# Miniprotein binders against p81326, part 123

Target 1, 226 residues: p81326
Amino acid sequence: MLHFGGFIMEINHISKILEKEREEYIRNKVEEYLKQGFSKDDAVNKANQSWRTYIGHRIQDVIYNLLKKFLKDSGLKVTTDKALNNRNLPEELDKVKRLIAINYGEYLFLPDADVIVYKVENNDIKIIAIISVKNSFRERRFETTYWKLKLKESPVTSHIKVFLATPDKDNEISYKCPNGKPKKMRIILEYELDGIYFLKEDFEETEKAKHFGKIVEDIIEISKKL
Key: E = the ipSAE of ESMFold2; O = the ipSAE of OpenDDE; V2 = 0.75 times the mean of E and O plus 0.25 times the DockQ between their complexes.

## First folded at step 14 (miniprotein)

Design xxE80D
Fold by ESMFold2-Fast, scan of step 14:
Structure xxE80D (fold): chain B 226 residues (1-226), chain A 101 residues (1-101)
Amino acid sequence: as target 1 above (226 residues)
Amino acid sequence: GPEEILEEAEKLLEEAYKLIREARELAEKGDPESLEKALKLLEKAIELLRKAIEKIQKALDQGVPEELRKKLERAFFMADWLLLFAEWLLEYIKERLEKQK
């Protein structure tokens, strides 16, 4: 069992690895686009856009693996929306998919649940939490709150906790009132969601806005009350 | 022909959707009588959805024009999702009724 400090150290170390990975990724992608005949400025712009897509998936994978590793001994299971989109689902994952789906009249959609935590008791599945992973908030900044509000409308999904996990490198939601100016996005996200977990040290901590290292302990506590 | 089968499937989908909507409202009320009624509505909706899916699959197997194929594929998607939701809500209602015993 890793100590809580060990878990935090792994998160901080991952942040440093991602910085180094970014520089190497951008360099390689610029070279690739130049070989395809793009101008230098176009190649740089395309490489930066490619990195945004890549890092989004990379952070999701990191969070999935960390949660799977640290929740295993608590009897909790972890899956991803990617796993639930497979045609041939095992019975257990098919049930998980059914338990998080949202009705839109003639349509049934999955929320943006990058990582899903659930438990199995007496062959019954209980969804504990869904975690939306955001690398930036330049687009679709309130998508997670939309899904939270929709989940609250159904008796089947109203108990599910909705969390946001983010490195927030651009300080878009790290503080409620930086320099005395209220940040609408941070205030609304904290108000509507069940928690915001930061993959960084520098942010305004509240009852709902915490370092990512707290997420394992919080999820285990929630699971005991279900 | 396939166009007539699409019309039949769409009517089945419309009826199933209405039943599912009513069942959802009854499930939200949560009393045993409402839950029992919701259960019956969902069982009927599931039957209708399965019939719609079967009809759509048979129509697709006949080698339909592209425009009609797209409409049938959309109807199939809708039927499949409604069936998923109906079965899921059915299990939820059964669990609630069992706990009330």
Scores: ipSAE 0.000, ipTM 0.103, lowest interface PAE 19.6, mean pLDDT 78

Design xxE80Q
Fold by ESMFold2-Fast, scan of step 14:
Structure xxE80Q (fold): chain B 226 residues (1-226), chain A 101 residues (1-101)
Amino acid sequence: as target 1 above (226 residues)
Amino acid sequence: GPEEILEEAEKLLEEAYKLIREARELAEKGDPESLEKALKLLEKAIELLRKAIEKIQKALDQGVPEELRKKLERAFFMAQWLLLFAEWLLEYIKERLEKQK
């Protein structure tokens, strides 16, 4: 008998596979920055920062494409914050953008919505979930939590699920202290967010903190209740 | 009948899963020889997964008891998930090998 959980775990290795590009990428970027006149130390630092941005975008693209393909049969649609910021915004995406925008007096801002899942019901749009993709928590650790709290303030957006997807390679939110306690950042993120989906194998799963492969079934289930 | 189709699909899934695990481990090594071997394993796995999906869809099109329907839907979900992963990894490996030419 085949064990279901084993099949979906393979997706958790995507970040690890992509890391095999790192050495070649950094070597090429160091050379590029040196040609631009940067010092060796600056070139190396800039190349490492460029890699962090590049890998983050690669992971976001993979997640977007996987969700788009898998959710197609459930009648769910998937878009990105990049698509919502295009100049030639289709009517449907314009409506999506308006339904997730947060009011700050004179200004409207989009949340940290790398990937957005929605459905169309009789020409009306319902936003199901916003997925924030974080490769690292070094400097923007509570950004997703901030946006979740802001979305909760409006009856228009309070139903929207806010998920975090992350490989958490540095064990920043999957680590436990020697006494078994989760780190403060993990406690806060899990408490405030609707779910955390890890692209890694080695962590303690909870009701809200799960292997990334479970996100598809969770989104479909949520959609059926809306 | 649908029960025999489920059994056949499960065998295809098990075989494909073993190939995908080996291919993923080879991709994590990242050297050209390992990537070439992974590519061949993934091509075979994708073929097996497409056969499994076709069999499951035909079975679901027939009248099936609720318990068997749930097992077929779970098998379909597994097959679709593995296919998406295998297709992504295949294209990633092709990209990597092309950059080396």
Scores: ipSAE 0.489, ipTM 0.771, lowest interface PAE 2.5, mean pLDDT 85

Design xxE80Y (at its last look DockQ between E and O 0.51; V2 from the best seeds 0.00; counts 0 for: pae E 5.2 > 1.5)
Fold by ESMFold2, look of step 15:
Structure xxE80Y (fold): chain B 226 residues (1-226), chain A 101 residues (1-101)
Amino acid sequence: as target 1 above (226 residues)
Amino acid sequence: GPEEILEEAEKLLEEAYKLIREARELAEKGDPESLEKALKLLEKAIELLRKAIEKIQKALDQGVPEELRKKLERAFFMAYWLLLFAEWLLEYIKERLEKQK
């Protein structure tokens, strides 16, 4: 009875109730950067970037907890980039980290993966999907597609599904052809990624662009095919 | 039976959703009286959501038909998402009220 669209819109309204918290956060960070010797303009820019990172991590934490809860009974496990960067990794997470690493000759680097879904069968680990959480496309416009393409280059990572989760409050990728003009960012992201999951109601739904509420069902279905 | 549990859970979700929406609007006003009312609405919404989650989990444990299972899982996802959202908003409101003492 209750539409997922109405449910998802409550996340987009969180920013409105945090308006005063945002202002206080930025003010405190500007003061901190000024004490470090940055100019006023540099301090403001750094503070705004700090806020964007902070709120993005909060949304990531919500997504992580939801996926962990709903995927548990399907034998699927969930971890995060933060957990993989901790010292003294459990053996299981160390294997997850190694299985998503990208080879650059003498160097191995992790893709920008916010939430990672995997399964364990007979002590073997299989990475199912990576979910990237993006609040804005002002910077990192195509970062997620870059990592998808790199993952496709290796047989050990080529099966990994790469999803984007976004509120897209500025409508940067919500529609494929607004006003009859192809939106390059939306078209490339949808073509290259395995799915885009919107944390809002107003967007053009396609086979790959869906309401976030569909993500659990999709991940479970993919895991059965692997 | 499981079908009636789904209907009861959906009713609980609808009521919780209305309470959360009202609480959000009150929290945006920011004055102490609005924040206190929002706090009470959220506490009630959380109680309803926990009840709905428990009912849905019990129904899922009974091994229902695939079509009903999908509906129950969707309701479970909705309830849990609302619960996390309500708990987040509740903590925000508590922090604001404490700062105003």
Scores: ipSAE 0.159, ipTM 0.580, lowest interface PAE 5.2, mean pLDDT 81
Fold by OpenDDE base, look of step 15:
Order: sequence, then C-alpha cells, then structure tokens
Structure xxE80Y (fold): chain B 226 residues (1-226), chain A 101 residues (1-101)
Amino acid sequence: as target 1 above (226 residues)
Amino acid sequence: GPEEILEEAEKLLEEAYKLIREARELAEKGDPESLEKALKLLEKAIELLRKAIEKIQKALDQGVPEELRKKLERAFFMAYWLLLFAEWLLEYIKERLEKQK
C-alpha cells in the first residue's frame, strides 16, 4: 500500500537543491560588497543575509507555483500579496484585496500573505486561506500569529484560515518539548494558527502540525465547507 | 475494473517515484552529464504520472464504492504531487544547464 507521506518526501529536498547555489551566490555577493567598500567581515555578513532573503523568496516561489498548479485543477484560485500591490487591479483581485484587508481605523492594511487561496462562485469571492511561507524564524517569529489574530477580529475575515509552511531547517518549531523543555514558539504557533505544514520529515506531528503534502487536501476540504 | 486500475496506477506511481528520486540525486551532483541524465529520467516519470492520473480519473468517473474511492483519491493526490515536483525539478535543471552554457 502506497504511503502518501513517502511519495511526497521529495518536496523536502527543494531547499537542499536550492542550497547548492549558496556557495557561488555568497562568493559573488562578497565580491560585490568588497567592491562597495565594506570590510571582509561585513561583506560576508551581508552576503549571508542576502542569501537568506534570496533563498526565502525562492522557496516561497516554489511553494506558490506548486499550490497554484494543484489548486487550479480543483477550481480554486491562488494569488499573492505582491500581486495585490498594484494600482490597477482586475476586478477579481481588487475584491480579493478588500476581503483580506485589516482595519486600522483610518487605514486598511493587508496582512502578510505569501499565498492567498480563494474561490469564485456566482461572481462572489470567498477567501479560503492565507499561507505564510517561512524558511527561518530568526526574525518576526510571531508575525503570522499577529495577522491571524487581526483577521479573527473582523467578521469579514474571521473565517479565513491561516497556515504556516516551513522547512524549519534549524528545528525551531519541529518539536513541542524536545528534551522535556517546551518550545514556546512551536506551542504558540500551533495554538494560534490553523495549521503548520512542514517541508521535512523530522517533526512532531499533531492535528495541526502536518507534512506540507497535506495542505492541498486540507484547503480543498475547507473550501467545500464555505 | 476500478480495483485493477488502482493497482496499475500504484505501480506507475512507484516506478515514477523511483525515477524522480534518482533524478534528484543526479541533480544534486550538478555536473552537466548528471543533469542531462536527470532530465531524461524526469521526462519518463512525468509520462508515467500523467498516465496514472488519467487512469485514476477514469476510475473515479465510473462510480466506485466509498472505500475504493478514498484509495483512488489518495493515489490521485500522490500522483499530482509527484508530477508537480518532477515538473519543477525539470525546469530547475534546464535553467541550470542554460546558465552553464
């Protein structure tokens, strides 16, 4: 009997494959920063930071493209916050933008939404889920949680599921209580979010913490209930 | 019948998975010869997966008992995930080969 988890394991290697570019990228960036007048140590640090940003975007793009292709076949639509930051939006995307906006009194702001999943029925748009993609949790550890809580405050957005997708390379949230010590970040993220999806094998699975391969099925199931 | 189709589809998935795994390992080496070999394996895997998806879809369209339906749906999702990954890896390798020229 084919195990679903076994067959989708190859997606865990996306980060590893992309990391093969790291050495060349770092070398080139170090050289660039040296030419700009930075010290060797500063150039290396800046290059590493640049790589983290770069690889994060690449992973996000891969996840977006995978979801977009798969969800298209299910009749669901996918966009990004970046696509919504245009002045001239098609009517459909303008509606999507308005339906995910968070009220701050005089201003409406969009949550960080790397991937936005929605459906169109009878010209009505229903937002299904927002997916935040994080390669690492070094910065803004609870940002996704903040946006989930903000979305919960409005009846317009309270139904929107917020998911986190991560390879969690540094095992920051892979386990709840490694060595008997509670991992605050894992516990809080799992409690506040609707799901955490790991692009790796080595993690503590729970009802909310699953392998990334389950995200499409979960989204489709949610979409049927809306 | 639908059960036979599921069995055939599962065999196709297993074979495709092996090819994808090998292609991934070759891609990790990064040399042009390995990358070219990986492309060929991925093309074959994609063909097998498309065939599996078609078979599964046909079985689902015929109406099947709930238990079998669940199995077919699972196989369907597995096939698509493998397909999407294989297509991504294929394009990634092509881009790398182009950059090396």
Scores: ipSAE 0.170, ipTM 0.570, lowest interface PAE 2.2, mean pLDDT 88
Fold by ESMFold2-Fast, scan of step 14:
Structure xxE80Y (fold): chain B 226 residues (1-226), chain A 101 residues (1-101)
Amino acid sequence: as target 1 above (226 residues)
Amino acid sequence: GPEEILEEAEKLLEEAYKLIREARELAEKGDPESLEKALKLLEKAIELLRKAIEKIQKALDQGVPEELRKKLERAFFMAYWLLLFAEWLLEYIKERLEKQK
């Protein structure tokens, strides 16, 4: 019989497929930085930083488009923090922005939410989830956790689920120890967040740490309870 | 009947899955010859997946017992995920081939 997880496994290879662009991208960026007057070492370092940003955006775009297409069939809508930062927003997106904003005294700021899922019922908007897409955890490892903790402080936003989606190609949070002990970062992220969805085959699966293909079913289930 | 349609859809889904797996491995190699082969495999897989989805939707439109309905819905979700992945990979490969001209 058909196993849902087995068929979804292929989507976990998105990061490996995109990684094939890396050598050409880095060569081109190194040449660009050398023309700007940077040293060879600086050019290489900047090119590698640029690649991490570029691949992160490509993975985010793929995830956004896949979720938008699939969740539309369930009456759910998908947007991005980039869309919400436009000066002239449609009324619906302006309402989404207001419902996800975090209070810092006299100021309101948006969390860093790469993908936002919401529904509209009788002109009322309900935010279901935000999804943070991370290609690496070098310097921004707890950024998603920070936003989760801030959202919990307000009755307006405390219901919003915060998910992390990541290929974790360097095994920074998917490492499996022989003794079964996960890394500190994995423990903290899994404890504080509502879920982690891996775009990879091999990791220690838990109730909160799942293959990316499960995210659609989980979001639909959450939306039914709101 | 609906059970027979489910069996037919499952066979199409299994065939499409094998094609997608092979295409994905070729895409990971990334050379023009591999990408061109992957493109052809994905075109066939997408055709099979669309046929499977059509069969499943027609079966769901009929009054079916709850147990069969659940199996059809599971098959639909699997087929739809594979279709979205295959369509994304197809467009990605076309983009890569264009850059390598």
Scores: ipSAE 0.495, ipTM 0.771, lowest interface PAE 2.3, mean pLDDT 84
ESMFold2 (binder alone), look of step 15: mean pLDDT 87; pTM 0.870

Design xxE87D
Fold by ESMFold2-Fast, scan of step 14:
Structure xxE87D (fold): chain B 226 residues (1-226), chain A 101 residues (1-101)
Amino acid sequence: as target 1 above (226 residues)
Amino acid sequence: GPEEILEEAEKLLEEAYKLIREARELAEKGDPESLEKALKLLEKAIELLRKAIEKIQKALDQGVPEELRKKLERAFFMAEWLLLFADWLLEYIKERLEKQK
């Protein structure tokens, strides 16, 4: 029996294998920062931040490449918030940026949109979904919900689906309390967001909380309605 | 026919997945002998995955009912996912082996 959830768990195991190299990575980064003139405490803190960022980017890149590969045959395009922050944008990406930007008076900011899915029809761009990739929920657990709520305020962006993709290896939103109830964070995230896609097998599946393998077909179905 | 091709591809995917799981466990163990064994298992898994993808693409090129098409597309997605993971693990193992010289 071929289980897609089993394949998704391998992304979690990539993180676990890489964590075995954490001590060496941190030691090397500490030495690097000390040579740059930082104190020992600052060097250790910066090295730990560097490690957390590295692991997060690795998972994000995998998700980006998979979505790009599997959505292209459906006429869907994929980009990243990093690509949209380039100074010299192609016209198409400049339009994408303007269609997801949130207004704060004189300023426009991009939401937490690690991966962006859109389509082009007759030179008109439709944003389908943004995907926030979270390896952990320690410091920015509700940032994705904040951006979802801001996007709902405008008729230009209110249709955009906001998804969370996460291995949740620390069981921060997939663990149940002893009484069988989901954690408060899981309840809030599932309620406010359009979907949560887990890169693991061990979670309670619902209409909105699914294995990451279902994201491609879900996005294609959404795009057909727009 | 296309149903037979799907069954063949699924068998290849299951075999590749088992090899990848064993390779992951050996990579996690981390000694040179385990890393060398993992490398060989991954090379075999990648070969099987590429064969599965070729079979799935041939089946998709035929006129197939929507339900069978969805199963083939899911199998294709799984094969590409496993290839991505296997390629990453292969690079990781090669780097680890170089450091232990």
Scores: ipSAE 0.011, ipTM 0.352, lowest interface PAE 9.0, mean pLDDT 79

Design xxE87Q
Fold by ESMFold2-Fast, scan of step 14:
Structure xxE87Q (fold): chain B 226 residues (1-226), chain A 101 residues (1-101)
Amino acid sequence: as target 1 above (226 residues)
Amino acid sequence: GPEEILEEAEKLLEEAYKLIREARELAEKGDPESLEKALKLLEKAIELLRKAIEKIQKALDQGVPEELRKKLERAFFMAEWLLLFAQWLLEYIKERLEKQK
C-alpha cells in the first residue's frame, strides 16, 4: 500500500500552482476595489488579503467535499460556517448554528468552524466535530484553542471535538527545536485541541497529531460513542 | 478473490499518483505546452482512479475479513482524495488554457 502522507502532500502545491495567476488575480481585484472608491494603497492591501482567502477557500472546499462524501454512508452530515451564515436557514442548519454558537451577552458568535460534522437522530441534532482549516499561523495562532476552551465551558457544547487541519508549509507547528522539543505553539495546540491533522508527510505522528488521511476513521469512531 | 482485487486497485492507485505528481509539476511551470501535457495526464489519472474505486467497491461488496476490509477502506479513502485533487487541478488547467485563447 502507498503511504497516505505522500498522497496528501499534493494539497501543499495548490498555492504553488495558483502562483502563476497571482499577479493577474491581484491586478483584477485592485481594479475592482479602485472602482468601488478605495485608495490605491487600500486596494492593494485588500487584493492581497483576497488572494490569501482564495487559496484558503480552495483547501477548505477540498476538505469539505472529501468529508461529505466519506461520512455520508455512516449517517453523518457535513456543513460549513459559510452555509450557517445564510439569511434563510433550513430548520436543520438553524439548529446546528444554535448548538455551536457561543454567547457573549447580547451577541452570539460562531467559533472558527470552517467545517462542521453532525448527526441527526429522531429529529435531535448532535454536533460531532468542528474542523478549523489553517493555511498559515502568522496571525491568530491560538484562535482555535480559544474557541475550544469557550466550547468546553458550556454543557451544550463541551462534548464537541475541535480539530485543526493544516498543510503547515512553513513548519510553524510541525518543526522541532534542535534539542528535539516541539515549539511552544505546537505544544499548546496539541494539548488543548482534540486533534491536529497535517496535510504534509514530514512530521512526528502522536496520539493527537496525525496525517489528514486518518480524519474520517477518527470521526466515525467518535460518532459511534455518542 | 478480494485480496487480488485490492492488489489490482493498489497498482492503479500507484500509477494514478505518479501521473498526478507529473501533472502537478507541469501545472507549476504554467506554460501552455506544460498545461496541455498536464491535462492529458490528469484525464488518464482520473480514468485509473475511477477504475480503482470500482474494483474496491466490488471487493467490499464481498464478505471480507476485518483486516482486509480496513485496507480496502483506506485504499478507497486515498483514491477519493486523489480523485478530488485531480479533478480540481483539471478544472484549474482548463480555465487557464481558456484564458490563453
Scores: ipSAE 0.037, ipTM 0.479, lowest interface PAE 6.6, mean pLDDT 80

Design xxE87Y
Fold by ESMFold2-Fast, scan of step 14:
Structure xxE87Y (fold): chain B 226 residues (1-226), chain A 101 residues (1-101)
Amino acid sequence: as target 1 above (226 residues)
Amino acid sequence: GPEEILEEAEKLLEEAYKLIREARELAEKGDPESLEKALKLLEKAIELLRKAIEKIQKALDQGVPEELRKKLERAFFMAEWLLLFAYWLLEYIKERLEKQK
């Protein structure tokens, strides 16, 4: 319970830091674009676009470090798809790469897995989950569903849980039927994925759609059943 | 020969990926004009991907060395994956444009 409480506290602290970073980043970028001769409106739009790219990478790193810290005591290990694309891999990571890869006949390809959780037992590796981190749903949510469906095709990978983690700042998938209109993307993502974890307080909670603070407990529970 | 076909297909894949990346950026902006532009970019990307797939299939139908065959098969899969993603993004953008009407 202390471990879980500490995790939530760190998430809340980091969220506040990221919001301050946003304000400073946008202010500085607006000034840069104004100096380049852009109008006030264009400078603001370009600054917001730059922030969306920047924060996407930042959130992935934050989630990776949080999961690594809070899963360590449960004997779980965390890596990234970036680490697996290294040409010279340690034996353990090479095994992870092979166990998460999707088979296309004679060839294997890695899914887009921002964060990968696995365990080592008797020198054998079990992949527990992959987490896709999305700062914005406007352009990239289709990727996560595709990789989930492909992983289900093989007995080697069919047990792997596929999770989505997102702040969903634009409320694009926070509710299934806002204003009486079904949100197809929320409904489809919840149906196909093993879970959606929100980095925010305001969303419709279900068995599969939860606050990000619950992800550590869920992953630990899943790992015990493998 | 098949090696030149692989080079041509890879150039088509690179151009298609660039167009898809631009379309994703425009989709993120979300205004009607950006969404309309994104649709046109995706239509062009789909055209290039289908052309790449056709070229790769013709090269695979020829007797090729094992190493070249593996490269062509990887390029084929990449093209098919990008095509699937482009169609999904196209449908999503069309739906968003409809809601804005």
Scores: ipSAE 0.000, ipTM 0.085, lowest interface PAE 19.3, mean pLDDT 79

Design xxE91D
Fold by ESMFold2-Fast, scan of step 14:
Structure xxE91D (fold): chain B 226 residues (1-226), chain A 101 residues (1-101)
Amino acid sequence: as target 1 above (226 residues)
Amino acid sequence: GPEEILEEAEKLLEEAYKLIREARELAEKGDPESLEKALKLLEKAIELLRKAIEKIQKALDQGVPEELRKKLERAFFMAEWLLLFAEWLLDYIKERLEKQK
C-alpha cells in the first residue's frame, strides 16, 4: 500500500535544489556590484542580501504555480498580492482585493499575502486562505501574525485562514531546545497562525506544523466548509 | 476489473516515485552529468504518471463502488501532485543546463 504522505514530501526538497544556484548567483552579483563601484565587502554583503530576496521569490513562484494548477480541479482559484497591486484589475481580482484589504482610516492595505486562495460561486467571492512565504525570520518575524490578528477583527475576513510556508533553512522555528521545548518564536507563530508548512524533512510534525505537501488537502477541506 | 486497475495504477505511481526521488537527488548534486541523468529519469516518470492518471480516470468514469472510488480519487490526487513536482523539476533542470552552456 502506498503512503500518500511519502509522495507529497518531494516538494520539501525544492529549497535544497534551488540552493545549488547560490554560489554562481553570488559570484555574478558580486561582479555586478564591483562594477557599480562598491567595495569588495559591500559587494559581498549586497550579493548575499540579493540572494535571500531572489530565493524567496523563486520559492513563492513555485508555490503559486503548484497551488494554481493543483487546486483548479477543486474549483479553487489562486492569485498573488503582486497581481492585486496591478493598476488594471479584472473585476474578479478587484473584488478579491476588496475582500482582503484592511482599513487604516483613509488608507487600505493588503496583508502579507504572497499567495491567496479563493473560490467563486456565481458572482460571489469567498476568500479561503492566504499564504505568507518566509525564507528567513531575521527581520519582521511576527509580521504574518500581525496580519492574522488584523483579519480576525472583521466579520468579513475573520474566516480567512493564514498560513506560513517556509524552508526554515536556519532552523529558526523548527529547532527544539535540548529539553524538547520549542523556541518562543515557534510557539507564538504556531499559536496565532492557522498553520505552518515546512519545505524541509527534518522536523517534528504537530497538528498545525506540517510538511508543505499537506497544504493542498488542508485547503480543499477548509473550502468545503465555507 | 476496477481493483486490478487500482493495483496497476499504484504500481505505476510507485515506479514513478522512485524515478522522481532519484532525479531529485541528482538535481541536488547539480553537475551537468547528474542533471542530464535526472532529465531522462523525469521524462520516464512523467510518462508513467500520465499512464496512471489515464487508467484512474477511465476507472472513475465507470460505475465503481464508493470505497473503491475514494481510493481511486486518492491515487489520482497523488499522481497529479507527483506530476506537478516532476514537471517543475524538469523545467528547473532544463533552465540549469541552459545556464551551464
Scores: ipSAE 0.357, ipTM 0.700, lowest interface PAE 3.5, mean pLDDT 84

Design xxE91Q
Fold by ESMFold2-Fast, scan of step 14:
Order: C-alpha cells, then structure tokens, then sequence
Structure xxE91Q (fold): chain B 226 residues (1-226), chain A 101 residues (1-101)
C-alpha cells in the first residue's frame, strides 16, 4: 500500500530542481537590468528579488492546477489573485473580487491570495478558502496571518478559510528545536491560520498542519457545510 | 470485482510512483543523459497512471460499499496528483533538453 506522504515528497523536489536553474536565471536578469541602466550592485539585488518571485510563481502554478483539476467534479471553482487584478473582469470574477475585498474606511483592498476556491449556487458566489503559497519565509512571514485577521473582522468574509501551502525547503516552520518546542513562526502561523499544508514529508503533523494531499478533501468537506 | 480492481490500480500506482521518484532524481542531476533517461521513465509512468485512473473510474461506477468507495476515491486522488506532477516534470525536462541541443 502506498504511503500518502510519499506523493507529497515529489512536489518538494520541484523546488530543488528549480534551484539548479537559479544561476542561469539570475545571470540573464542581471544583464536585463544592466541594459536598463541600473548599477551592477542594483542589478544583482533586483535579479535576486526577481528569482524569489519567479520560483514562488512556479510552485503557485502547480498548486493552482492541482486544485482546479481535483475540485472540478465537486462543483468548486478555482481562480487566482492575478486573474482578479484584470481591469475588465467577467461578472463571476468581479463578484469573487468583491466578496474577498477588505474594507479600510474609504478603500477596499484584496488580500494577497495566491489561489481562491469558491462555489456558485443560484448565481450567488460563496468563497470557501484562500490559499497563500510561500516557498520561503525570509520576507512576508506573517502576511498571511495579517489577512486572516482582517477577514475575520467582517461578517461577509469571516467564514473564509485561510490556508498556507509551503514546501518549507529551509525548515523555517517544520523544524523542531532541540527542546522539543516548535519555532515561534510555526506557533504563530498555526495558531492564527485555519491550516498549514506541507509539500514535504518531514514535519510534525497536527490537526491544522497536514500533508498537502489532504487539502482537497478538507476543502470539499468545508464547502458542504456552507 | 471492485476489490480486485482496487488492488490492480494500487499496483499500477506503486510502479508509477517508483518510476517518478527515479525520474525526479535524474532530473536533479541535470545532465543530458540523465534527462533523456528521466523522460523515458516519465512516459512509462504516465501510461501506468492513465490505466490506473481508468480502472478506478470503472470500479467507482459500480455499486460499491462505502468503505471500498473511500479507498477507490483516495486511489483516484493519488493517481490524478501523480499524473499532474509527472506531466509537469516531463515538460520541464523537454525544455531543458531543448536548451542543451
């Protein structure tokens, strides 16, 4: 019998494979920025920032396609915050955008939601979950918790589940300290979020911290209760 | 019967997973010979996964007990997951090989 965690281990290797292409990517981006008139130091810094964005998008694409395929037969739809940033949106996506927007007095802002799961019933839209995809916790480590806390403030958005999906390649939130205590970042993220889904096998499993392969079943179960 | 179909599908999934694991390790090496070998392993794995999916779908179409249905649904989920990963890795390897020619 197949061990379920073994399947998730394969996705973690996407990050490793892409790391081997890092030097080529950075070299090409440095040349681009130099042509735009940036200094060598600025070009190198911008190329490194570009790489972090690139690898993140690559993992997001895999997760988006997995969720889209597996949720389709359950009547669930999947979109991205990139799709919602288009000026001229189809009516359905415009409604999705309005239903996840957060009020800041005179302004409405979208959370940074890499993947959004919703359902349509009788021409009404219900948002099920927002998935934030993090390849690294060097920066933006509590961005997902901030958006979760903001969404909880409104009756329109308080039901929306906020999940983190991560290979956690650097063991920032899956590593346990020698005294047996999880890292502070892991404690905070698990406490504030509705779930953490690891794209790796080696981590301490809890009710909220699970293998990524369980996310589809969890989302379907949540959607049945809405 | 449906239990025999589940066992057959699980064997196909095990074989495909082993091929994908080997292909992933070869892709990490990144040299042309390793990439070519990985491509062939992934093509075989994809074929096995498609057969597993077909078997599982046929079994689910039968009136099966709830416990067996859950196992078939899990196997279906795993097969779709592996297929998507294998297809992504196959495309990545093809792109890398093209750049090295």
Amino acid sequence: as target 1 above (226 residues)
Amino acid sequence: GPEEILEEAEKLLEEAYKLIREARELAEKGDPESLEKALKLLEKAIELLRKAIEKIQKALDQGVPEELRKKLERAFFMAEWLLLFAEWLLQYIKERLEKQK
Scores: ipSAE 0.021, ipTM 0.448, lowest interface PAE 7.0, mean pLDDT 80

Design xxE91Y
Fold by ESMFold2-Fast, scan of step 14:
Structure xxE91Y (fold): chain B 226 residues (1-226), chain A 101 residues (1-101)
Amino acid sequence: as target 1 above (226 residues)
Amino acid sequence: GPEEILEEAEKLLEEAYKLIREARELAEKGDPESLEKALKLLEKAIELLRKAIEKIQKALDQGVPEELRKKLERAFFMAEWLLLFAEWLLYYIKERLEKQK
């Protein structure tokens, strides 16, 4: 629920409307794939993949634009893992890529860093935070935690804050059992990560699990300490 | 000042939300006439949301006290969330109209 000018709106209600529309989207995509000659099982699978990709990218874009707009005045820069995967990188982004890459012997891989916040001081780059955006936790529920643990292993990357941003529309990690205890996934994610930012109003805040609107002030505060 | 800008942005957000809700109900009915009306409402809602976002951004750029900053950030978050939903619903309705040709 958000309050403004005496008007109160529930973000959770918008998420429920999106869920109903998701059902129609999937039904329509299934019909489309069936007409293309795919089997029913393949059509359903492809329709679900299409929805997950579409809504996931849209939420990532919103978060990227919000952070870029609000961090600009604090001298902070924002980029994406998509930008870093371009073959012809500007020098500055090439340096960002090198400062977040994880070493696996003869190979280097980027973490799951949908949005990256950094600053430039005296031609040196300092990575402040990476934000992993998750629309759902179906198959890769601890992927963000894995990347956090890998980043902690190197003195180059150990200072980087790792945040999760999620609408959590299925109440997978914002839900509490009747006894007040969070579910195992929430306990692990909150313990290992530097913060969880919810794109919803209806949940109990902690020091590390907050409304998304607080992410800007948190990042600015972290950057002042670097 | 920034406080008046927040009030103006909040009124734009309230109006946009009402338009989005009405568009959702029309989309649920699913007939071509209702879907076309929903598109017009969503186009207006998106226009209002973009105007609200612009006003909020200008207020934040002016440097505001902590209490007002938090309220502006909450309004900005709501505007971006509503914009996401409105754009998704617009896409959905366009697809349905296309199939009914």
Scores: ipSAE 0.000, ipTM 0.168, lowest interface PAE 14.4, mean pLDDT 76

